# Designs tried in a protein design chat: VHH binders against Protein EARLY STARVATION 1, chloroplastic (ESV1). Part 43

Target 1, 368 residues: Protein EARLY STARVATION 1, chloroplastic (ESV1), of Arabidopsis thaliana (Mouse-ear cress) (f4i9g2)
Amino acid sequence: RSEKSEERRFDQKMSAHGAGIKTSSSAVPFASPKSRFLSKQEKFYPRCTPRLTGPQSRDTPPKRDTGIANEKDWGIDLLNENVNEAGTNEDGSSWFRESGHDLGDNGYRCRWSRMGGRSHDGSSEWTETWWEKSDWTGYKELGVEKSGKNSEGDSWWETWQEVLHQDEWSNLARIERSAQKQAKSGTENAGWYEKWWEKYDAKGWTEKGAHKYGRLNEQSWWEKWGEHYDGRGSVLKWTDKWAETELGTKWGDKWEEKFFSGIGSRQGETWHVSPNSDRWSRTWGEEHFGNGKVHKYGKSTTGESWDIVVDEETYYEAEPHYGWADVVGDSTQLLSIQPRERPPGVYPNLEFGPSPPPEPDLPPDQPQ
Below, E stands for the ipSAE of ESMFold2; O stands for the ipSAE of ESMFold2 at other seeds; V2 stands for 0.75 times the mean of E and O plus 0.25 times the DockQ between their complexes.

## First folded at step 18 (VHH; framework vhh_4orz_3)

Design q06 (from p06 with T54I; at its last look DockQ between E and O 0.73; V2 from the best seeds 0.69)
Fold by ESMFold2 at other seeds, look of step 18:
Structure q06 (fold): chain B 368 residues (1-368), chain A 122 residues (1-122)
Amino acid sequence: as target 1 above (368 residues)
Amino acid sequence: EVQLVESGGGLVQAGGSLRLFCAASGFTFRNYAMAWLRQAPGKRREWVAYITRIGYTDYAESVKDRFTISRDNAKNTVSLQMNSLKPEDTAIYFCAAERYGASWYPEEYDYWGQGTQVTVSS
């Protein structure tokens, strides 16, 4: 019961010098996972004997704010044989596991495994699917999808994928990760959604970001952020967070920074709109000239204002802490996926995907 | 050019059924989750159903057990079977696509069709 911290407002972020700061989302608890009854009955991944016993079910929603995993965190292990098994445990619950592969044009192959379970009365169930994909263009994908519901009416779904492909514009190899998680409460007007991505190429281009949304009763919130490193010294980072109530109150905080070789800028805004459309706003900015001087400025709708130049060292994260060499080293299962054997005389076709040229992920439109 | 083309809308009496279709082209269909969303006059666009790349489905509470989404990767099509239609189901229905994952939030979808009108009379 010590977890009584409820936050119904979007996390605020004040401006910072030298580093670029992202605040964590508020501790907005999803009440159903904190039920005293459900938490005592959380199931664990199967470690029972395999004879006549299927995999254990999972009946707890995924955790929020965990970031994006790498492939070894999932432990993906596909079945070597085609399987189609099902059974019933002594408690009346059912289970299944199956595997197979799908084939398509241009050497496409998807090897997959699926398993799941269902309680005797059908009040809870879960499903997990794992796959490896490849084709003759050099595309490879490793992925997982999980879903479930429990007896309290909560439901959830999540996916993760890691992709290797050749970028259509640069012809460079790219490794991309993306994940989504979402869950709804069965007992409250509450739910949440998270989408994460990371993209890397061999010349040091890196893009990362997240969209995180939620609702608790009358309050809704949104958090978006992005990071872009062009691999040549250019850095863009941004965050945009806002919330609203059904009665029309809105508030938010946003900032961005752009730097190249010690020269750049930061700027941001904190704002509030009342139900009658009255707007309060405070803006700020910094210009860094690369010569030990920084121009700092700002103003508010209540009359606060400053515009000064100070002597100050410029600090920012000039290179990603996790980049191409790291993701290649952490993606060995993806890279080891074996393409389908080519029959004699078959040539690969071009893959036409909606993958536009790499560009920085720009901030979304400002909330009103 | 990416295209999503809906069809199958029309006028139907309450309690009736319709089946909507969406034909997709210009992208690798198997890499996308597909969804149906709808917009009634004067209201925001709302999510109705989605089907993920591997066939997992989810539905808005207002249509659960009445609507069924399905996909055919060989034909690059998505359909929405709508049974037991009610006047409140009257709306323009849109087909949408999102790469890799599926969302309840309309802003997350990458591609949209032009929509097809469904009208349910009392």
Scores: ipSAE 0.679, ipTM 0.861, lowest interface PAE 1.5, mean pLDDT 80
Fold by ESMFold2, look of step 18:
Structure q06 (fold): chain B 368 residues (1-368), chain A 122 residues (1-122)
Amino acid sequence: as target 1 above (368 residues)
Amino acid sequence: EVQLVESGGGLVQAGGSLRLFCAASGFTFRNYAMAWLRQAPGKRREWVAYITRIGYTDYAESVKDRFTISRDNAKNTVSLQMNSLKPEDTAIYFCAAERYGASWYPEEYDYWGQGTQVTVSS
């Protein structure tokens, strides 16, 4: 076991410099081990590679730590007519492409496109499905799901979706994005999982977060964080990261902050548990009074402690950097999804708030 | 009120079969991936199988080719056909739901059933 005291910096010194929500980041202890999947991603096929003519997709796992994309990054493009095609490439690999519509009650419609491929011996394969959904409640969705495996035994699955719906309480439109990615190595005891989400409404409510988990051989890690802006000046942010080895060593770092109108608090803990179950811990806190004075306090299991009031300006991210107007402007394909025609009547009312939305794809009212 | 209700558990001899069912209510079923997870005494809850919104399925290696998950969106049900059962399959089996995506990790599921006991005798 490595000497831990020389590799650590106490978080209170980081917080004493007044850095915002990023003062508690301990990138080194929580850095996800890089999957050796990357080395296989750099490898090109051997000599005598045949030309491929059918639809293609990647034969390697998706990248980690990419955040959540917007709809334009995916390039979802659905066929207007039903398709059912299949073929064989020169190298013996097979492919297919199909599309269609699924219909249901309350005006539900799902337009979808599906494609995939398989090597001649079945050792590698991939599938992609894209869709647009709507119903008469005003619900709309764009989405994609991809999966695959390669001849090295690696396997992966990912999904992304962007959703418009009406919030039950406020009657406001909400746009939500989410993504998940998962991959496993065929040759190492390694795998990882990521989930990302973003949620917005017209009154400035915003929620963002991620869950990132993984394993590489004897190490496992967990990372969670969240940000919440209520649209009225309240901000809550938090992280919780921890890791462990099979030998029994565990370590972690967590913090949170809550602010309104320059008044609020931050607090956190860095901890370590040895294989013998001995626990070291350092906690810290800050109380911000909105008048240039900050109460800072903390302690550790090794006897460190402090409890002081200092003169310090309060800094925190009071507004999200990307909000409702941005997401509406970046969601034109979602908002343009055309619902099914229905008997004469009124479409559901959607309340978009103070910012004008992109115009929904609505049929003309009953022209005579 | 969200509910997931499992049924079909019981005692069976090794090599036998069981079919578990889970009835769902209180949420828009087609927007959720569905999964089965299990917990043996003294063990952590572990993922067994999931089926995504579009019907893609995946299985834990310990049950692959023996178990089959399926869903019926018209009836809001998910099932798990369990063949060639082994004593190591003995556990409480839980139905779970996750919005939009599917996970190997139990902590990612939004809704859970109460579980149904499966006991496989030698």
Scores: ipSAE 0.682, ipTM 0.863, lowest interface PAE 1.5, mean pLDDT 80
ESMFold2 (binder alone), look of step 18: mean pLDDT 86; pTM 0.877

## First folded at step 19 (VHH; framework vhh_4orz_3)

Design r01 (from q01 with R99E; at its last look DockQ between E and O 0.65; V2 from the best seeds 0.72)
Fold by ESMFold2, look of step 19:
Structure r01 (fold): chain B 368 residues (1-368), chain A 122 residues (1-122)
Amino acid sequence: as target 1 above (368 residues)
Amino acid sequence: EVQLVESGGGLVQAGGSLRLFCAASGFTFRDYAMAWLRQAPGKRREWVAFITRTGYTDYAESVKDRFTISRDNAKNTVSLQMNSLKPEDTAIYFCAAEEYGASWYPEEYDYWGQGTQVTVSS
């Protein structure tokens, strides 16, 4: 019986940010281009230097929307000998380098190196770790992990890896690349996260996608997309993007397509939810019958609608633009990783047993 | 079968300490980042800390300098040392795993434990 006091707010955040919820009235697009490479760095420095001098500083965060780097962009160069050294540069900053290798069951071997630096007052620091892994199942991995912080309190972390393995379902060799990148501001309520992956096999199976999330003050956003080619003519692509504010405004755009041999569908939705839970939505769809006819339909909560059949040829990407031959050509260092030598068996001139394993396990201790 | 089994939860007074443990099996532990997340009643799961394959660690701001995540690849375990506990830390704590990389976002983790209850009283 007591009256509920509900405050209605003016949407001043929309005016303060210069734009309200954006809705699309255009035809639904195919998947947008995505970056396949890192952005050009302001100045390229080698990540490996002679042992007598310290490594170049790497105290800047990763950049957004740069996809998965090629292995050559990292310049990974693992030493065959163990290193454990540290020093001080002329500007007062400190550095370290260490390396080793770990051995394990089934021929597992990880060769690794780790380097880092710290400013004179400790206000900025960075680390970078490289590795090569292999075992007797044919598994190979080339990888990088980087992290750091700067004097303004920004911090970041990223990883990148290439993997060769046998898929347990298809029993085919696969090459997979993936990266994760994240950074946050020390001065704003801001941060972002990205995960990227690409997977390939020799029969044309391809999976690719990304998850990208972020926050700037009171606004947060999410973006996901995926592409899947089964290597036999089946294609699935999709996106799902949405954002929200702390005041409860939400909006998004999603679509998907699925095709095989000229038969398939596309469908999508653009939507908006106001702070008081009012929902607006516009949906659309296309059904392709493989006979030159396409059913196109859609509607919105404001009464817009269409439902027609047209004569139209079906067009879609039936094959990936970047496939197995491309990734093999771009993965030379991964493929050249030499597995640990097998123990001697019936072969009289082979060395008995593996080399002695003097180093500790993969995660090296960091001097604290 | 993949299993993540948490233990070490319980009731503790504010200012006290607990150490949580997670035992992992059914996957190649060294290839996964490990994390702790928590869920208080009526709240979404939130990230607490992670430790990557190389031993890099990161923490939510609300627990930074009070909590320490560690892993033992020989025993396939991850632990969370929780010091200076506050009533706000009361929640079910979950162990989670993600292949290769680690995330602030719960939806990115591949495997989850059932959780262990931590209750901090004044």
Scores: ipSAE 0.763, ipTM 0.897, lowest interface PAE 1.1, mean pLDDT 80
Fold by ESMFold2 at other seeds, look of step 20:
Structure r01 (fold): chain B 368 residues (1-368), chain A 122 residues (1-122)
Amino acid sequence: as target 1 above (368 residues)
Amino acid sequence: EVQLVESGGGLVQAGGSLRLFCAASGFTFRDYAMAWLRQAPGKRREWVAFITRTGYTDYAESVKDRFTISRDNAKNTVSLQMNSLKPEDTAIYFCAAEEYGASWYPEEYDYWGQGTQVTVSS
C-alpha cells in the first residue's frame, strides 16, 4: 500500500489544449533531479586574453541545460605556430601548451591546439583541445574538447563542434552544430549527460534536438526532444521525458505535433507507474482542420474524458526563429577557415541555395 | 555500408587477460568516438569504456585500472585490453561508434558490432 502512495514529482501541465502554443519544447515541465556535484559555475568562461604565461585554469564542469554554444562563446583562438611548452605557475600548479597539424587525403588538414594544467598536489587537472579542419570538398569544422577533475573527485568531459559540409543528396551546404556534455560526482551516485544538435541547410531545412539523461542517488531521468522543419511549411516537434526510482516508481510525459499549412495534430500522454505496477495515464489529442475548428479529445485511467470541437484558430511555429541566415551570420570563424592550396581541377561544388550567405565581418578584399 | 567487427573473445581463467579488437569500415573513422559495451546474461547492456576523436578515454568504475581502450586511426581499429579478469566480466562485448562525441549511455551509439563472447572461469 505504501508503494502505491508515492508522491508525483513532475509538473504535468504540458498539454496542448489550445491554439497559441508557440514552442514545441516541453523540457520545462519536468523537474530534473538536482545534481550535488554542480558548483557555482553557472556560465561557460571562454577567454580571448593573449597568453603571456601558462593558460588560465579551466577546472570547472559544464553546466546543465545551457543548450549549444555559439562559436564566439568558446573564444577559439588556435596557437599561431607549432609549440610544445610547459611550466609552473606561482601557486605550484603545472601547465602545458602544444599545437600542431595533421594532413590527410583529399586536402584534409586539421590545425589544433591543446593545453592543460594540474594542481601542485595533482588532485585537480584540466585539458582543452581546439581545432579547425578543412578539405577540398568544402568541408570545414571548428571544435573544442574539454575535460577535467577536481579534488572532490568530480570529473567531466565536454565537446562542441560546428561543421560545414555539402549534403550528398541535395548538394546543398549544411551547417551543423553539436555538443556533448558529461559530468559525474566523485562522492555521490550522481552524474548527467547531454547531447545537443542543430542542423541547417540553405533552403530552410532545420533539425534541432537534445538528449538529456542523469542520475542522482535513487532517481534517474531521461529527456529527449526534437524539432524538424522541412523548409516548406512542414513541422514535426516532439518530446519524451521520463524518470524512475530504484523502488520502481516511474513517471513521464510525452507529446508530439505535426503540421503543414495549418492542418495537423497534437497528441500526448502523461503517465505514472507505482512500484506495485498500478499505471495511471492521461492521454490527449487535437486535430486541426485548418478551418477554425479544432477537435480536442482525451481520457484518463481514472475515468476523466473529453471529446469536443471548439472554435479556435490554429497556431504553431511554422518556421524556426533561428535559421540558415542566422547560423551563417554566427559562423564567421567557421566560414573563414582557409583550406590547403589545391591542385588545378579540384573544386568544391557547394550550393548555398536561393539565399546567399552573409558576408564575413572582415572585408573580403584584404590582401595577405 | 557501415561495419564493426569484433574479435579476440574467448574463454579465460580468472586473473587472466584478453585483448579485444574491433575493425571498422564504411565511415570516416577519425570523426567517431569508439566504445566498448557489454551485456551479461539476463542483464541490460552497460557501458565499459570509450575513446573520443582526440584520444580522451573514460571507463566504467568496475573496470577502471584493469581495462585499457585504444584506437588506431591508420588501421580503423579500436581495441580493449582486459587485465585481471573476474567472473563478473563474463559478457558479450560490443564495439560501438558515435559521431563526434561519446557517451556513458548505450542508446547514444549510432553503429554496433555483432559482439564477441568473453567468458571468465574460476
Scores: ipSAE 0.756, ipTM 0.892, lowest interface PAE 1.1, mean pLDDT 81
ESMFold2 (binder alone), look of step 19: mean pLDDT 86; pTM 0.874
ESMFold2 at other seeds, look of step 19: ipSAE 0.707; ipTM 0.873
ESMFold2, look of step 20: ipSAE 0.724; ipTM 0.877
ESMFold2 (binder alone), look of step 20: mean pLDDT 86; pTM 0.875

Design r02 (from q03 with E99D; at its last look DockQ between E and O 0.03; V2 from the best seeds 0.00; counts 0 for: pae O 3.7 > 2, placed apart)
Fold by ESMFold2, look of step 19:
Structure r02 (fold): chain B 368 residues (1-368), chain A 122 residues (1-122)
Amino acid sequence: as target 1 above (368 residues)
Amino acid sequence: EVQLVESGGGLVQAGGSLRLFCAASGFTFRNYAMAWLRQAPGKRREWVAFITRTGYTDYAESVKDRFTISRDNAKNTVSLQMNSLKPEDTAIYFCAAEDYGASWYPEEYDYWGQGTQVTVSS
């Protein structure tokens, strides 16, 4: 039984016998057909006026395939308390800015700022919300949410957050980042979604990954990948990408690797299904023994097959390039969030590993 | 143990209204986006509406202006007001939750209720 080979195989790099380690920057954006929806992201609508100056208008969807940002990439700067202002620009568009704070149980506090705008006819609008959260468990959070729509009917929503918490089971401090973006077209059957995350603990545990989905007219695609480092030398990485058309053509590529101390394996599959259910696939694998020998094997539904042992050094990323020390250094605004003043007693002490940051020397009544 | 329990489904005439409720427990409710999804017989599960932890809402085009999602963080509940119901709204409606964000894609939700049946007669 055989499958027709088509240009719809979206990662042919994994079909080469000489292919080695697929590492850290292997997350390649899945190609999709271009549309006016994507091109419209470059439209600009200036909405400023000297008399009633407000925020610049935002009328295009966010960019995709950007990865997850650091807190400084956002430039989060919360407004003063009790801001509640609004205005009208000379072109008739309106804007607002507001801020506040919410209090809750167990020392919960959320400081937030919000701003937005609307076109004169109400056909486009945008909103941004920014916040800092804390409570007496040692939880801290920094975040942003943005949304909008334009006169062509496009709409979007995105969020990003960075959290500090104490893991309930390990008592270790964790810093976690996550982001989501999504947008849809008002004029085409098109939309996309991305979720990204990074998680770190003080002992070197690291988890990263993404889910990216989309549709453009007759085509849909899915991309997932993950990386996991246990902090003790074990690493697992994987990808799973696939796409389909309404006519019934499907294709995909997936691979994984798992290593510890130079011993481990890689394996993958590239596949294609035609509209008449004919399936083609090609599988491959590598077994690494840690002694300079590598067993490489594979087969395909067209009869291709190999099974060889070669002399080859084993290479893989055993430690994340960006880890706990890096994320702590890049999370200064998060770590500087001041909890509500607490009644006399022992505060929770988050475990930051071998060399935790010094606790700040902060008197009562520190800002916000 | 996380638990989502839907209620408020039933039989209603076309043009009528229903309000669905979902009671949540076992997680910090204010940190989750909440959503309603539905599945008609023989069809795939589809997203209906979500409400983020900040209160931002979005709706599927087929229910926009007819349905309203709301949340009550003090009672750990989310609701769906369904007006001007049509026979094509007949489905099992599910409450779902996603950590820190919201999605149009059912596979991104972490927790699900067992669902409540809504039947709209013509």
Scores: ipSAE 0.532, ipTM 0.804, lowest interface PAE 2.5, mean pLDDT 80
Fold by ESMFold2 at other seeds, look of step 19:
Structure r02 (fold): chain B 368 residues (1-368), chain A 122 residues (1-122)
Amino acid sequence: as target 1 above (368 residues)
Amino acid sequence: EVQLVESGGGLVQAGGSLRLFCAASGFTFRNYAMAWLRQAPGKRREWVAFITRTGYTDYAESVKDRFTISRDNAKNTVSLQMNSLKPEDTAIYFCAAEDYGASWYPEEYDYWGQGTQVTVSS
């Protein structure tokens, strides 16, 4: 018979620190505020409508945390001819679509199309712009920009691009993708921003990362992370996330890992700061020697510590899950962009050949 | 109305130090994130550091461990202590402010000062 049913240690056993295969976790909860935007799924269909009807309405903000899309997810299909049309739908909403091209130095060409619409009372509107760029250096780019607002007062914009170019120092072909997404609520103090990027070259160099942040009323949050692969087995990965409230509570989690040939390290910190600036933190680290031994260590501001060597296999991603071969296979539209045709007499290296003899001067014109 | 006024810039030898100050007025200072950004000749404006309304800080990799941002909510000031200065730090330094949610991106800031020149001699 239990005389004292006192539970002063209501938490279970301590969670394992660092990486492991057990069900316990040492991850600190990360709070990300949600926007009050409509979350209905949006299909990425480039639409071209007849003169008597407009494009479909675009009343839904982009979704958070969806990464960076493939070019096929956008369905980019630029018009072959110039268009400049506008109209009014049966419900009183208006629309437009237009297309064109811009020309510049060194064979630069940007083919573009733009569409947009407004509700009858002007309470909602949207714009989409698509483009294809190229020049005579081999540079190519596909891109999208979308923006809008709805009757609830929410507003958003989103960009995406995919670029082919020659890296300045490595002389290798590179493909780079990026996306930016932003939305703001019309009814509360809420909004978010994301920027994503991926960079690849033909020798396996890969860089990926994101910057994200947002707010929901009194809470704000930030996340950044990066992955870097040199294409020869060296890997760096890291993450840094944190959040705060207006009253001064702050918390976060960060970690990094660096590896080559089974040798490297991991380390991280989970931390919390109270409104009166009292800080708690727990740090951890692992040193991997490449011989089945791992040095694990850590400490906290409350006095916890460990420092041990264990027998443990070293696991890490030595090559990117998605790399150069994958991005080339997923970038066929980008790679198929045809540059502007060179006119006669426009050459990249006119100074390489001897100058032709000058044409004899013609006599001056006679007065007419 | 809203004003941000930078001071403390000047000419300094490489390896030296400067402290920049920014005085703010026209808004409730403690409700804003504050940042320093810089623009070198011929380059885009770049983010250097921010400090959130609660005092959390972040720094561009190029200045980490050399620069320290701080704020004084009683005086409505933000400062940037710059140590171990390099010629590459030569730029016009701007103070900027944004309500809620400090950003790594210059285009996201609402209010800007006029800037103060920092020149680090080779």
Scores: ipSAE 0.397, ipTM 0.788, lowest interface PAE 3.7, mean pLDDT 79
ESMFold2 (binder alone), look of step 19: mean pLDDT 86; pTM 0.870

